VH-VL binders against q9vpl3. Designs and how they scored, part 381

Target 1, 224 residues: q9vpl3
Amino acid sequence: RGKINIQRPKAPHYERARVVAVTQPKYPELPKAKSCFKTRAERTQQQQENPYNEIIAREVRNWLDHSRLVAFFHLSSITADDIFRVRVQLHKQNLHLKSYGSKIIEQAVKNTRYEAIVPLFHSNHCIVFSPDPEKTAALLRIVRRVPQMVLLGGIVEETMLSRNQLVAYAQMPGLHAVQAQLVQTLSQAPGHLIQQLQAHQNSFVQVLDVHAKNQMNEETPKST
Key: E = the ipSAE of ESMFold2; O = the ipSAE of OpenDDE; V2 = 0.75 times the mean of E and O plus 0.25 times the DockQ between their complexes.

## First folded at step 13 (VH-VL)

Design B74 (framework fv_cemiplimab; at its last fold request DockQ between E and O 0.38; V2 from the best seeds 0.74)
Fold by ESMFold2, fold request of step 14:
Structure B74 (fold): chain C 224 residues (1-224), chain A 122 residues (1-122), chain B 107 residues (1-107)
Amino acid sequence: as target 1 above (224 residues)
Amino acid sequence: EVQLLESGGVLVQPGGSLRLSCAASGFTFNNYAMTWVRQAPGKGLEWVSSISWSGSNTYFADSVKGRFTISRDNSKNTLYLQMNSLKGEDTAVYYCARDRWDSDYGLYMDVWGQGTLVTVSS
Amino acid sequence: DIQMTQSPSSLSASVGDSITITCRASQSISNYLNWYQQKPGKAPNLLIYGASTLQSGVPSRFSGSGSGTDFTLTIRTLQPEDFATYYCQQGWEYPRTFGPGTVVDFR
């Protein structure tokens, strides 16, 4: 396929939009009466509305329009060579490793059900996008050998999953109906009595799944 | 074999309505965003509408905004285009296409159907 | 909205010739440019995406180049099956826009 020879993004300047978009303001050539009343908030807002922020936010929205799987990681100190090797390994599995600033993510997900993910991007992080949620197991297998990437959770089929829920989802490969049922059950937890897939879980995971379902209902009162 | 098959194109009077279908096979339909593109007889290609993999986000050309809606049924592997208040300028072959996105390449349409002809004439 | 133009509108060439088609966007689109081929009476098919990446199954005689606003499609050693209409299309933003097309006829 035409993706097998891709080693590096061709448009790296878009990956650095937050840095590129922030410019030092100059005093405007305005009437003195108006310039005397400018506030710190007005200057900060002017710089935050840089057009490059919207270009990169649009990139994130395109990822969301085309990805059934989104996984969030905390990223510890890692060499450029090591992260590049991980990116190549992930890319071979149709898994796309990216990073975006919190302001870009906030702009991208404003007025969507995903506004709750913004705090995840206030620290050093990375995101993996994929159109294929069946690649979740491959993702976790690859990153298990990368201690610098610590799984925080993800989005599968537009449902937010905790770390433990995403791990449980990945441990049921090849049983598509079972994996889809788990995600659908978590989305419909209100009003349903539910039995977890006991063959793939222990009592510790079962207790956490019930707790996680209650948290998902509290965070998203409008069920999709 | 990856395949897209449009249907529903007919002759219809101005002001009428019509729903087009696009049946997908040979690939996991749910993994992909989808697009409608049209081509008036003897003219070039015009993008009409796009829809995200889940159906949550939709996009329209200004020429059809407010008159057309796009939807999908992932359980039936089918994409739809509902066309209302049809005009003569809507006469075209309508293609469905499988959408792709990658930040390295942008948006592109890698698989196309054979098209279905919609004629708006009194 | 991003307007796409193509040059030439049509051209005549012989089997074995090399030809170049130019596409221009009204604003920068990075390398987010696609080329489609359409034979008479058939659906379009993707040749090139991301300005220069060949779609699987496309012969190596096709190549694309460019970035920003100016892009080219080059067909080396034209074959009988290459006589068709070629469209460029930007994948930068909505609305997604196509060029007007370039008809390649044999002389």
Scores: ipSAE 0.818, ipTM 0.927, lowest interface PAE 0.7, mean pLDDT 81
Fold by OpenDDE, fold request of step 14:
Structure B74 (fold): chain C 224 residues (1-224), chain A 122 residues (1-122), chain B 107 residues (1-107)
Amino acid sequence: as target 1 above (224 residues)
Amino acid sequence: EVQLLESGGVLVQPGGSLRLSCAASGFTFNNYAMTWVRQAPGKGLEWVSSISWSGSNTYFADSVKGRFTISRDNSKNTLYLQMNSLKGEDTAVYYCARDRWDSDYGLYMDVWGQGTLVTVSS
Amino acid sequence: DIQMTQSPSSLSASVGDSITITCRASQSISNYLNWYQQKPGKAPNLLIYGASTLQSGVPSRFSGSGSGTDFTLTIRTLQPEDFATYYCQQGWEYPRTFGPGTVVDFR
């Protein structure tokens, strides 16, 4: 009886190999373990309406109901102390610095005209609220000193503005100043029109004078 | 001086309609949400309706929902309350109030008008 | 809806007395509670907002305290002009709700 080599067992006889192959229990393929990792989408869907989220979403909605100015900022690596300092400065100007989770913002603005802002909140962000859009210039002045706060855009009087537009808005003279400028411009308009009208008339007269002079010169016989 | 002045309160019959106005002065009207509160004779205060600064969002008490409409004209610094299908229970002094909001303090009304009396009687 | 209650419904006090009015909410409203004073035939005036913050122009004898569901308005050294009805109001959510009021009269 040949020494059973435990390290290299002799292949069973062909018939035995067949029997072993046929009798091998076909273990059902282990159900591909549903990746325990609920896709972010599935996690987001199953997120049970956390009563807390609704409370905070309500807060956001209240801010929106009371704010004519909303500015969105990206936050880079900023310390809590720096945030606090900025918050105090903003608060002195009746500007309210807040930070909310993206999900909360999404919930708060769902089915509103502001749904388009949701993508802005994928990173670290903060929001500044103010009832007074005239404070935009003050806001930008304060934030300019805080390089960790990057302006992304904003909402002014329910109109979404890009970063550049918001900056431009801040640079605009107040409504009264603009009105004054408009009045001034309008008051100058008649003068300009008169000048243009007179210019044409003067040009016409000049042409006629030249024509008359030319005719007179042609009629002057060369006294040889 | 910051002032709210309600007007339009009159005697109306049940089922009638009435529009109240609140004229704001002394502050930037469109910076603030606004609220109507009413008080029946000899009774307490009852919130009626609120409107956001822009007018985009409106809120109503269940007792007036579907019958009352709140609106505002920011160009005229005026708040309105359109009241339809008036009932005897709607008899009250109606106050307009300026709303304030802060996450630290909640919703509160810091300025009130003197009120206008609406009487609904047959 | 959040229900607001007040205690007492009425109280009589003398000039110089200290009085306390309590307000209770049916659920937690954090510090989102306001106190209003209403004199007979007049509009309400805001006294305190955010449970404890005194409105500008309001005398310091008025103070508010509390959080969650239980709140208190205290008037120290009651003055003749303090004869009024006092209302608490929750600023937590819509519908906004008021307490039934507390009438303060003088003995």
Scores: ipSAE 0.896, ipTM 0.963, lowest interface PAE 0.4, mean pLDDT 89
ESMFold2, look of step 13: ipSAE 0.787; ipTM 0.921
ESMFold2 (binder alone), look of step 13: mean pLDDT 95; pTM 0.963
OpenDDE, look of step 13: ipSAE 0.854; ipTM 0.940
ESMFold2, fold request of step 14: ipSAE 0.808, 0.804; ipTM 0.926, 0.926
ESMFold2 (binder alone), fold request of step 14: mean pLDDT 95, 95, 95; pTM 0.962, 0.962, 0.961
OpenDDE, fold request of step 14: ipSAE 0.889, 0.895; ipTM 0.962, 0.963

Design B75 (framework fv_cemiplimab; at its last look DockQ between E and O 0.34; V2 from the best seeds 0.65)
Fold by OpenDDE, look of step 13:
Structure B75 (fold): chain C 224 residues (1-224), chain A 122 residues (1-122), chain B 107 residues (1-107)
Amino acid sequence: as target 1 above (224 residues)
Amino acid sequence: EVQLLESGGVLVQPGGSLRLSCAASGFTFSNYAMTWVRQAPGKGLEWVSGISWSGSSTYFADSVKGRFTISRDNSKNTLYLQMNSLKGEDTAVYYCARDRFDSDYGLYMDVWGQGTLVTVSS
Amino acid sequence: DIQMTQSPSSLSASVGDSITITCRASQSISNYLNWYQQKPGKAPNLLIYGASTLQSGVPSRFSGSGSGTDFTLTIRTLQPEDFATYYCQQGYEYPRTFGPGTVVDFR
């Protein structure tokens, strides 16, 4: 009895093959859930019509209306736990970490001056909002310890800033500090100016006195 | 101390115009959106208008849309409400309020001025 | 626009009483509801925001609850200074809308 090659079974006799073919259970093709085969266009259209997107877009708009500082980050393989930790740290500084879908952002910023930010949201991203632009330094300090959060740029006082510009901004003294420095400088200026003016006047008076003394000495006839 | 002070409320004839001002002190004015709320004599509160921190976004109640304009000068810590084509129904105490937002709490007004009375009468 | 209603329109109570005011929205507003107190001739003061969070400086006898469309303000031990008008306000969308108010007066 020839070793049945289980790896290459001999084709059954044509009659057997026919019987096997006819007796094979026709399993009904599982209805391809029409939902799984929706074209990208159909999915996108359905997402656009989702009332939920409008609600979330409204939230984004509200954040923008109340935030002088907006920072954009790329997220690289960050865990939910890590995000939570960062969120807590940021919240202590009145910094609000949020994540939104690209379509939601697009809807939220459509026909606004912020439309240019849409390309930043093609990957996994998060946004940090703050009403206080002075918190930029605090933000950068916190996120520096989180390598999974990569700063892409931000909006400060309605101005789009690159990563480098945002870092530079964070290093600048606050407006009040600058004003204080200015006031100090201005308060010191009059003293120096007065000293300089007085120095020149004093020197001039000295020169005049010397000249007057010399003239008096010349006018004193040597009473021989 | 955080304070809002409204001014400009006077008697005006129907069809007239009036500009209200709200001076803010004790906080960084530019960090906050602001709102106007009015209250007719013996009536409830009615939201009138809102403005973003920068002034780039403005919102209006339907009752005042096209007639009122909201603006702000952050350098002067002042909020404005320009009211045109005034009607008798616009007679009210007008309050300015500091606006707050959080996604956990929504929109709310945490600081209010004492209000200024606008009277529209022939 | 979201319509806000309050009940009752007025109530009389005594010092030491516990009172409850209800507010209803015409549609779901999540927890985005605020409560304000207004005394005669004065500006409104924020009491509660986000349906249940007490504003800083507000006594703990005030509490808010609810979500969706139905909300409540409770004052557990009414004090003399609590006699005022109370307004609910939705913070969900523009235009912002207030309830008609509830007057709390002395019995």
Scores: ipSAE 0.862, ipTM 0.942, lowest interface PAE 0.5, mean pLDDT 88
Fold by ESMFold2, look of step 13:
Structure B75 (fold): chain C 224 residues (1-224), chain A 122 residues (1-122), chain B 107 residues (1-107)
Amino acid sequence: as target 1 above (224 residues)
Amino acid sequence: EVQLLESGGVLVQPGGSLRLSCAASGFTFSNYAMTWVRQAPGKGLEWVSGISWSGSSTYFADSVKGRFTISRDNSKNTLYLQMNSLKGEDTAVYYCARDRFDSDYGLYMDVWGQGTLVTVSS
Amino acid sequence: DIQMTQSPSSLSASVGDSITITCRASQSISNYLNWYQQKPGKAPNLLIYGASTLQSGVPSRFSGSGSGTDFTLTIRTLQPEDFATYYCQQGYEYPRTFGPGTVVDFR
């Protein structure tokens, strides 16, 4: 069926897909980023780049520039109708459900403090972005009814939080409520934070990897 | 209700420096990226600079790169533009604007201040 | 950098007219095209974002269309408060760029 019924603002998913289709034949080369990198030019001989990798990475960077809340989920198989309904519920709370390939996430967060999130995208996943960190409780309430979405952790105000820390954050309402938890976490070295995140990720990955074995890493929006 | 108020625009000499401020009220300032846009007298709009919600990412037009810096103080709900090595070409009304992004719509500026006039003249 | 152009640079119209302003990008910008209105001595205000989505509070006589490189702003049943300068602006990449503007004046 072709009718898009996402509530306001208008269902731009159709417009996005249509623009991507029009864009695909127009410019296979990304004149800004791809022409700058010497190593990427050398990789052209052995490995072709998706001409839209930089466009999608730019989208992720824009989300990060505009989002105080980022939540990561493992995503089991789900029907298009079910995920659409969840997306509509999230959108009403200014929560934006997206999915991106691990290579694109790596390109988007390269040379940033967020490089530690890349391992989360080796399996099937989805991401929720929001400018409003106070919406964390609403996010968790909505996804409780969606067993296909399993919380892995998140980023709040540029601080990486484990699943348990994000759940605890959601239960501390108010703009001033998070200082004790986040200040103590921020006193840790970045390498220590990476070890903590990696340990919790490995636990979730071990439990869930059996169910997602046959799904490969692919870009959801468009790949050519 | 939602308001942006620029200040600091004055007459300065070429080569001088000036700091503009933009005070935000009526919304949670730290949730939003911000932008500076300028308009020379009788001319069109020119994007100048942008900054992420946290201040960790900054962006500049080529015409001001290396001379201007952008910063924010989320505890004071204030955006700043530090302007150095000013030229006559920098004479303009400077607007601050609240920036938005959604992958369905791109980047857009939904709230604007009233502007502050900077004049660079000998 | 993405260059934006607008046509016409100015036009004269009467209350009640329908007018059309076009905007062209030097490269595809998806539907990431915004329209701003600016009245003399005032700050700009957002009319349309994402090529066709009206900002809250904007009258339905304004509409936008287009994608890729070619975009159109249409104002139906022109009102006295619509005599202003209109700018398109791409929200696709940095540096964010504006068109040169279109002046709509009263005749």
Scores: ipSAE 0.651, ipTM 0.873, lowest interface PAE 1.8, mean pLDDT 79
ESMFold2 (binder alone), look of step 13: mean pLDDT 94; pTM 0.958

Design B76 (framework fv_cemiplimab; at its last look DockQ between E and O 0.47; V2 from the best seeds 0.73)
Fold by ESMFold2, look of step 13:
Structure B76 (fold): chain C 224 residues (1-224), chain A 122 residues (1-122), chain B 107 residues (1-107)
Amino acid sequence: as target 1 above (224 residues)
Amino acid sequence: EVQLLESGGVLVQPGGSLRLSCAASGFTFNNYAMTWVRQAPGKGLEWVSTISWSGSNTYFADSVKGRFTISRDNSKNTLYLQMNSLKGEDTAVYYCARDRFDSDYGLYMDVWGQGTLVTVSS
Amino acid sequence: DIQMTQSPSSLSASVGDSITITCRASQSISNYLNWYQQKPGKAPNLLIYGASTLQSGVPSRFSGSGSGTDFTLTIRTLQPEDFATYYCQQGYEYPRTFGPGTVVDFR
């Protein structure tokens, strides 16, 4: 059940955009939105009959398989030169700026823990993917200079974080810095090790507490 | 000093089981998806399996689907391949590889281990 | 599944020659084509990803081109260390598939 007897897709169904294209997508610009009153069977058939959507949904799934950090932004009107400049700055930090239609995101995250993110993509948006969650601070630093990109929230290590949670995550010491402190503690005398583990456990509990209070109730990352 | 080191390859009888390990060092293992590729003696490369950075998504070649499982322990920087119901055609050098994706380039394997030989007696 | 073929299956060449290896996919794979080099007794290593992008540390005498279904690896001014087997591999979809390989050997 992957494909129907068609080599070429029917007319593409793409998200409507209100601004000049700010990212070079692999798919054509802006299809008209379909009615929300479609039956379940019609929605399933429509998406199966447009294999271009599945190709791009596969791309999103590949990004998710390779990204510990995913950040979602609302995108206001911005010139092509400005968004390109931002994309280049982000790319230098291993941060990958992309945009996908809401139908494609829905298809990509169907039956996954991330189904709740689909409404974020009904308006003009962009997404940043990165394999390295320690780049969250760099991401926020770069987009601070770009008022047209408004942070909505993100996914860190398979846990949904709100805007405020993601900002708080970015202000914590880096994971490698926390790991380095723990390694230094383990190389000290055993008595001091107990005290330092309690301090680092409190730091980890703060991070885990943010993850445990995540608004999206899907498969959580294993805590160890 | 990015390195991958496979281990666990031995001689096993048909129908037997074996678990391969791949130890990663010199990079943040958790940031990467990982892949197993095998090569029968004197033959070409065959993709076996891929696992996402978290381990939540796995993919298998049809030739091993249902018999092999892939897993990872991010706390130990180690990738595993559990091989069950082994057949003669599973005889190969098994490589682990660090997997990458970028929508500009697709999926690719940028770092490879040196391989471990699995021989299924026939 | 996407089948990959390579041509030629083997070739003999001298140091200093320029050689070309072709790879064909059974369906379009965009530019999601990778080239790997494997020397005898060693693990493969990545030469080119995304059809034409050289991996860090790969000499500029290697180049790749193509898109869709037809791809080419070119080695200009062949060096002694370039005698190896070369594999193309599509990174477009699962199952990921390799070409059968091209052996480049001394004349």
Scores: ipSAE 0.768, ipTM 0.909, lowest interface PAE 0.9, mean pLDDT 80
Fold by OpenDDE, look of step 13:
Structure B76 (fold): chain C 224 residues (1-224), chain A 122 residues (1-122), chain B 107 residues (1-107)
Amino acid sequence: as target 1 above (224 residues)
Amino acid sequence: EVQLLESGGVLVQPGGSLRLSCAASGFTFNNYAMTWVRQAPGKGLEWVSTISWSGSNTYFADSVKGRFTISRDNSKNTLYLQMNSLKGEDTAVYYCARDRFDSDYGLYMDVWGQGTLVTVSS
Amino acid sequence: DIQMTQSPSSLSASVGDSITITCRASQSISNYLNWYQQKPGKAPNLLIYGASTLQSGVPSRFSGSGSGTDFTLTIRTLQPEDFATYYCQQGYEYPRTFGPGTVVDFR
């Protein structure tokens, strides 16, 4: 009995092959769910007509109307648990972490000054909103401990800032502190000016005195 | 103490113009959107207008759209309502209110002024 | 526009009573409903926001409940200072709309 080559089974006899071919269960081709083959364009168009998107877009607009600080982050491989932890920490500082789809953001900022942010949302992103720009330092402190959150930039006082600019902003003293420093500087300025003016006057007087003394010494005839 | 103080409410003739002011104190004014709400004598509350923290976005009730303008000066901590083409129906106490928003709670007004009376009469 | 209704328009109660005011929206507003108290000749004060969250400084005898279209304000153990008109307001969309108000007077 010849070794059955399991790697190259002999083709069955023609009649058997025919029977096997006819008896092979024709599995109906699973109707390719038209939904799985929708082009990105078709998917995008259908999403645009979703009344839900408008509702969420309204939410985004409301956040923007009430937020002086908006920060944009890229999310790498972050777990839901990690996001929740960060959200809680941010919330304690009156920082609101939200995630929205790119289409929703696009709809929300369409024909607004914020339209330039749309390209930032092509991947997994989150947004942090705050009514208080003074919380920028707190925000950065919290997110530094979360390597999965990468700062991309933000909007402060309706001005778009790069990552580096936002970091620099966070390091600046508050407005009141700056004002106080200014007042201190201004209050010291007159004193310095007076000192400088007096220094010149004193120097001039000294020079005059020396000149006068020299003249007096020259006019004192050596009474031989 | 957090406080809002409205002013400018007077008697004005129909077709006249009036500007109301709301002075804010005790909080960072520019951190908040602001709203005007009015109440006709013996009637309920009616939303009039809202302005974003920066002033970039404004919202109006249909009853006042095209006639009223809302503005703010954050350097002066002051909210304004310019009212033009005034009608008898505009007679009301006008309140300014501090606006709040959270996705968990929606839009709400947590601080109100005492109001200023505007009377439109011939 | 979202229409807001309240019931009853007025009610009389005694000190110590528990009262309930109902507010209804013409469409779903999720939990974005606020309650305000207005005393005669005074400005409105926020009592409850987000349907059930008490504003800071508001007594615990006030409570709010509801979602979607039907909301309720409950005042437990009514106090003399609770004599006022109560308004519901939807915070879901512009235009912002108020209920007609409920007058609470004492017997």
Scores: ipSAE 0.863, ipTM 0.943, lowest interface PAE 0.5, mean pLDDT 88
ESMFold2 (binder alone), look of step 13: mean pLDDT 95; pTM 0.962

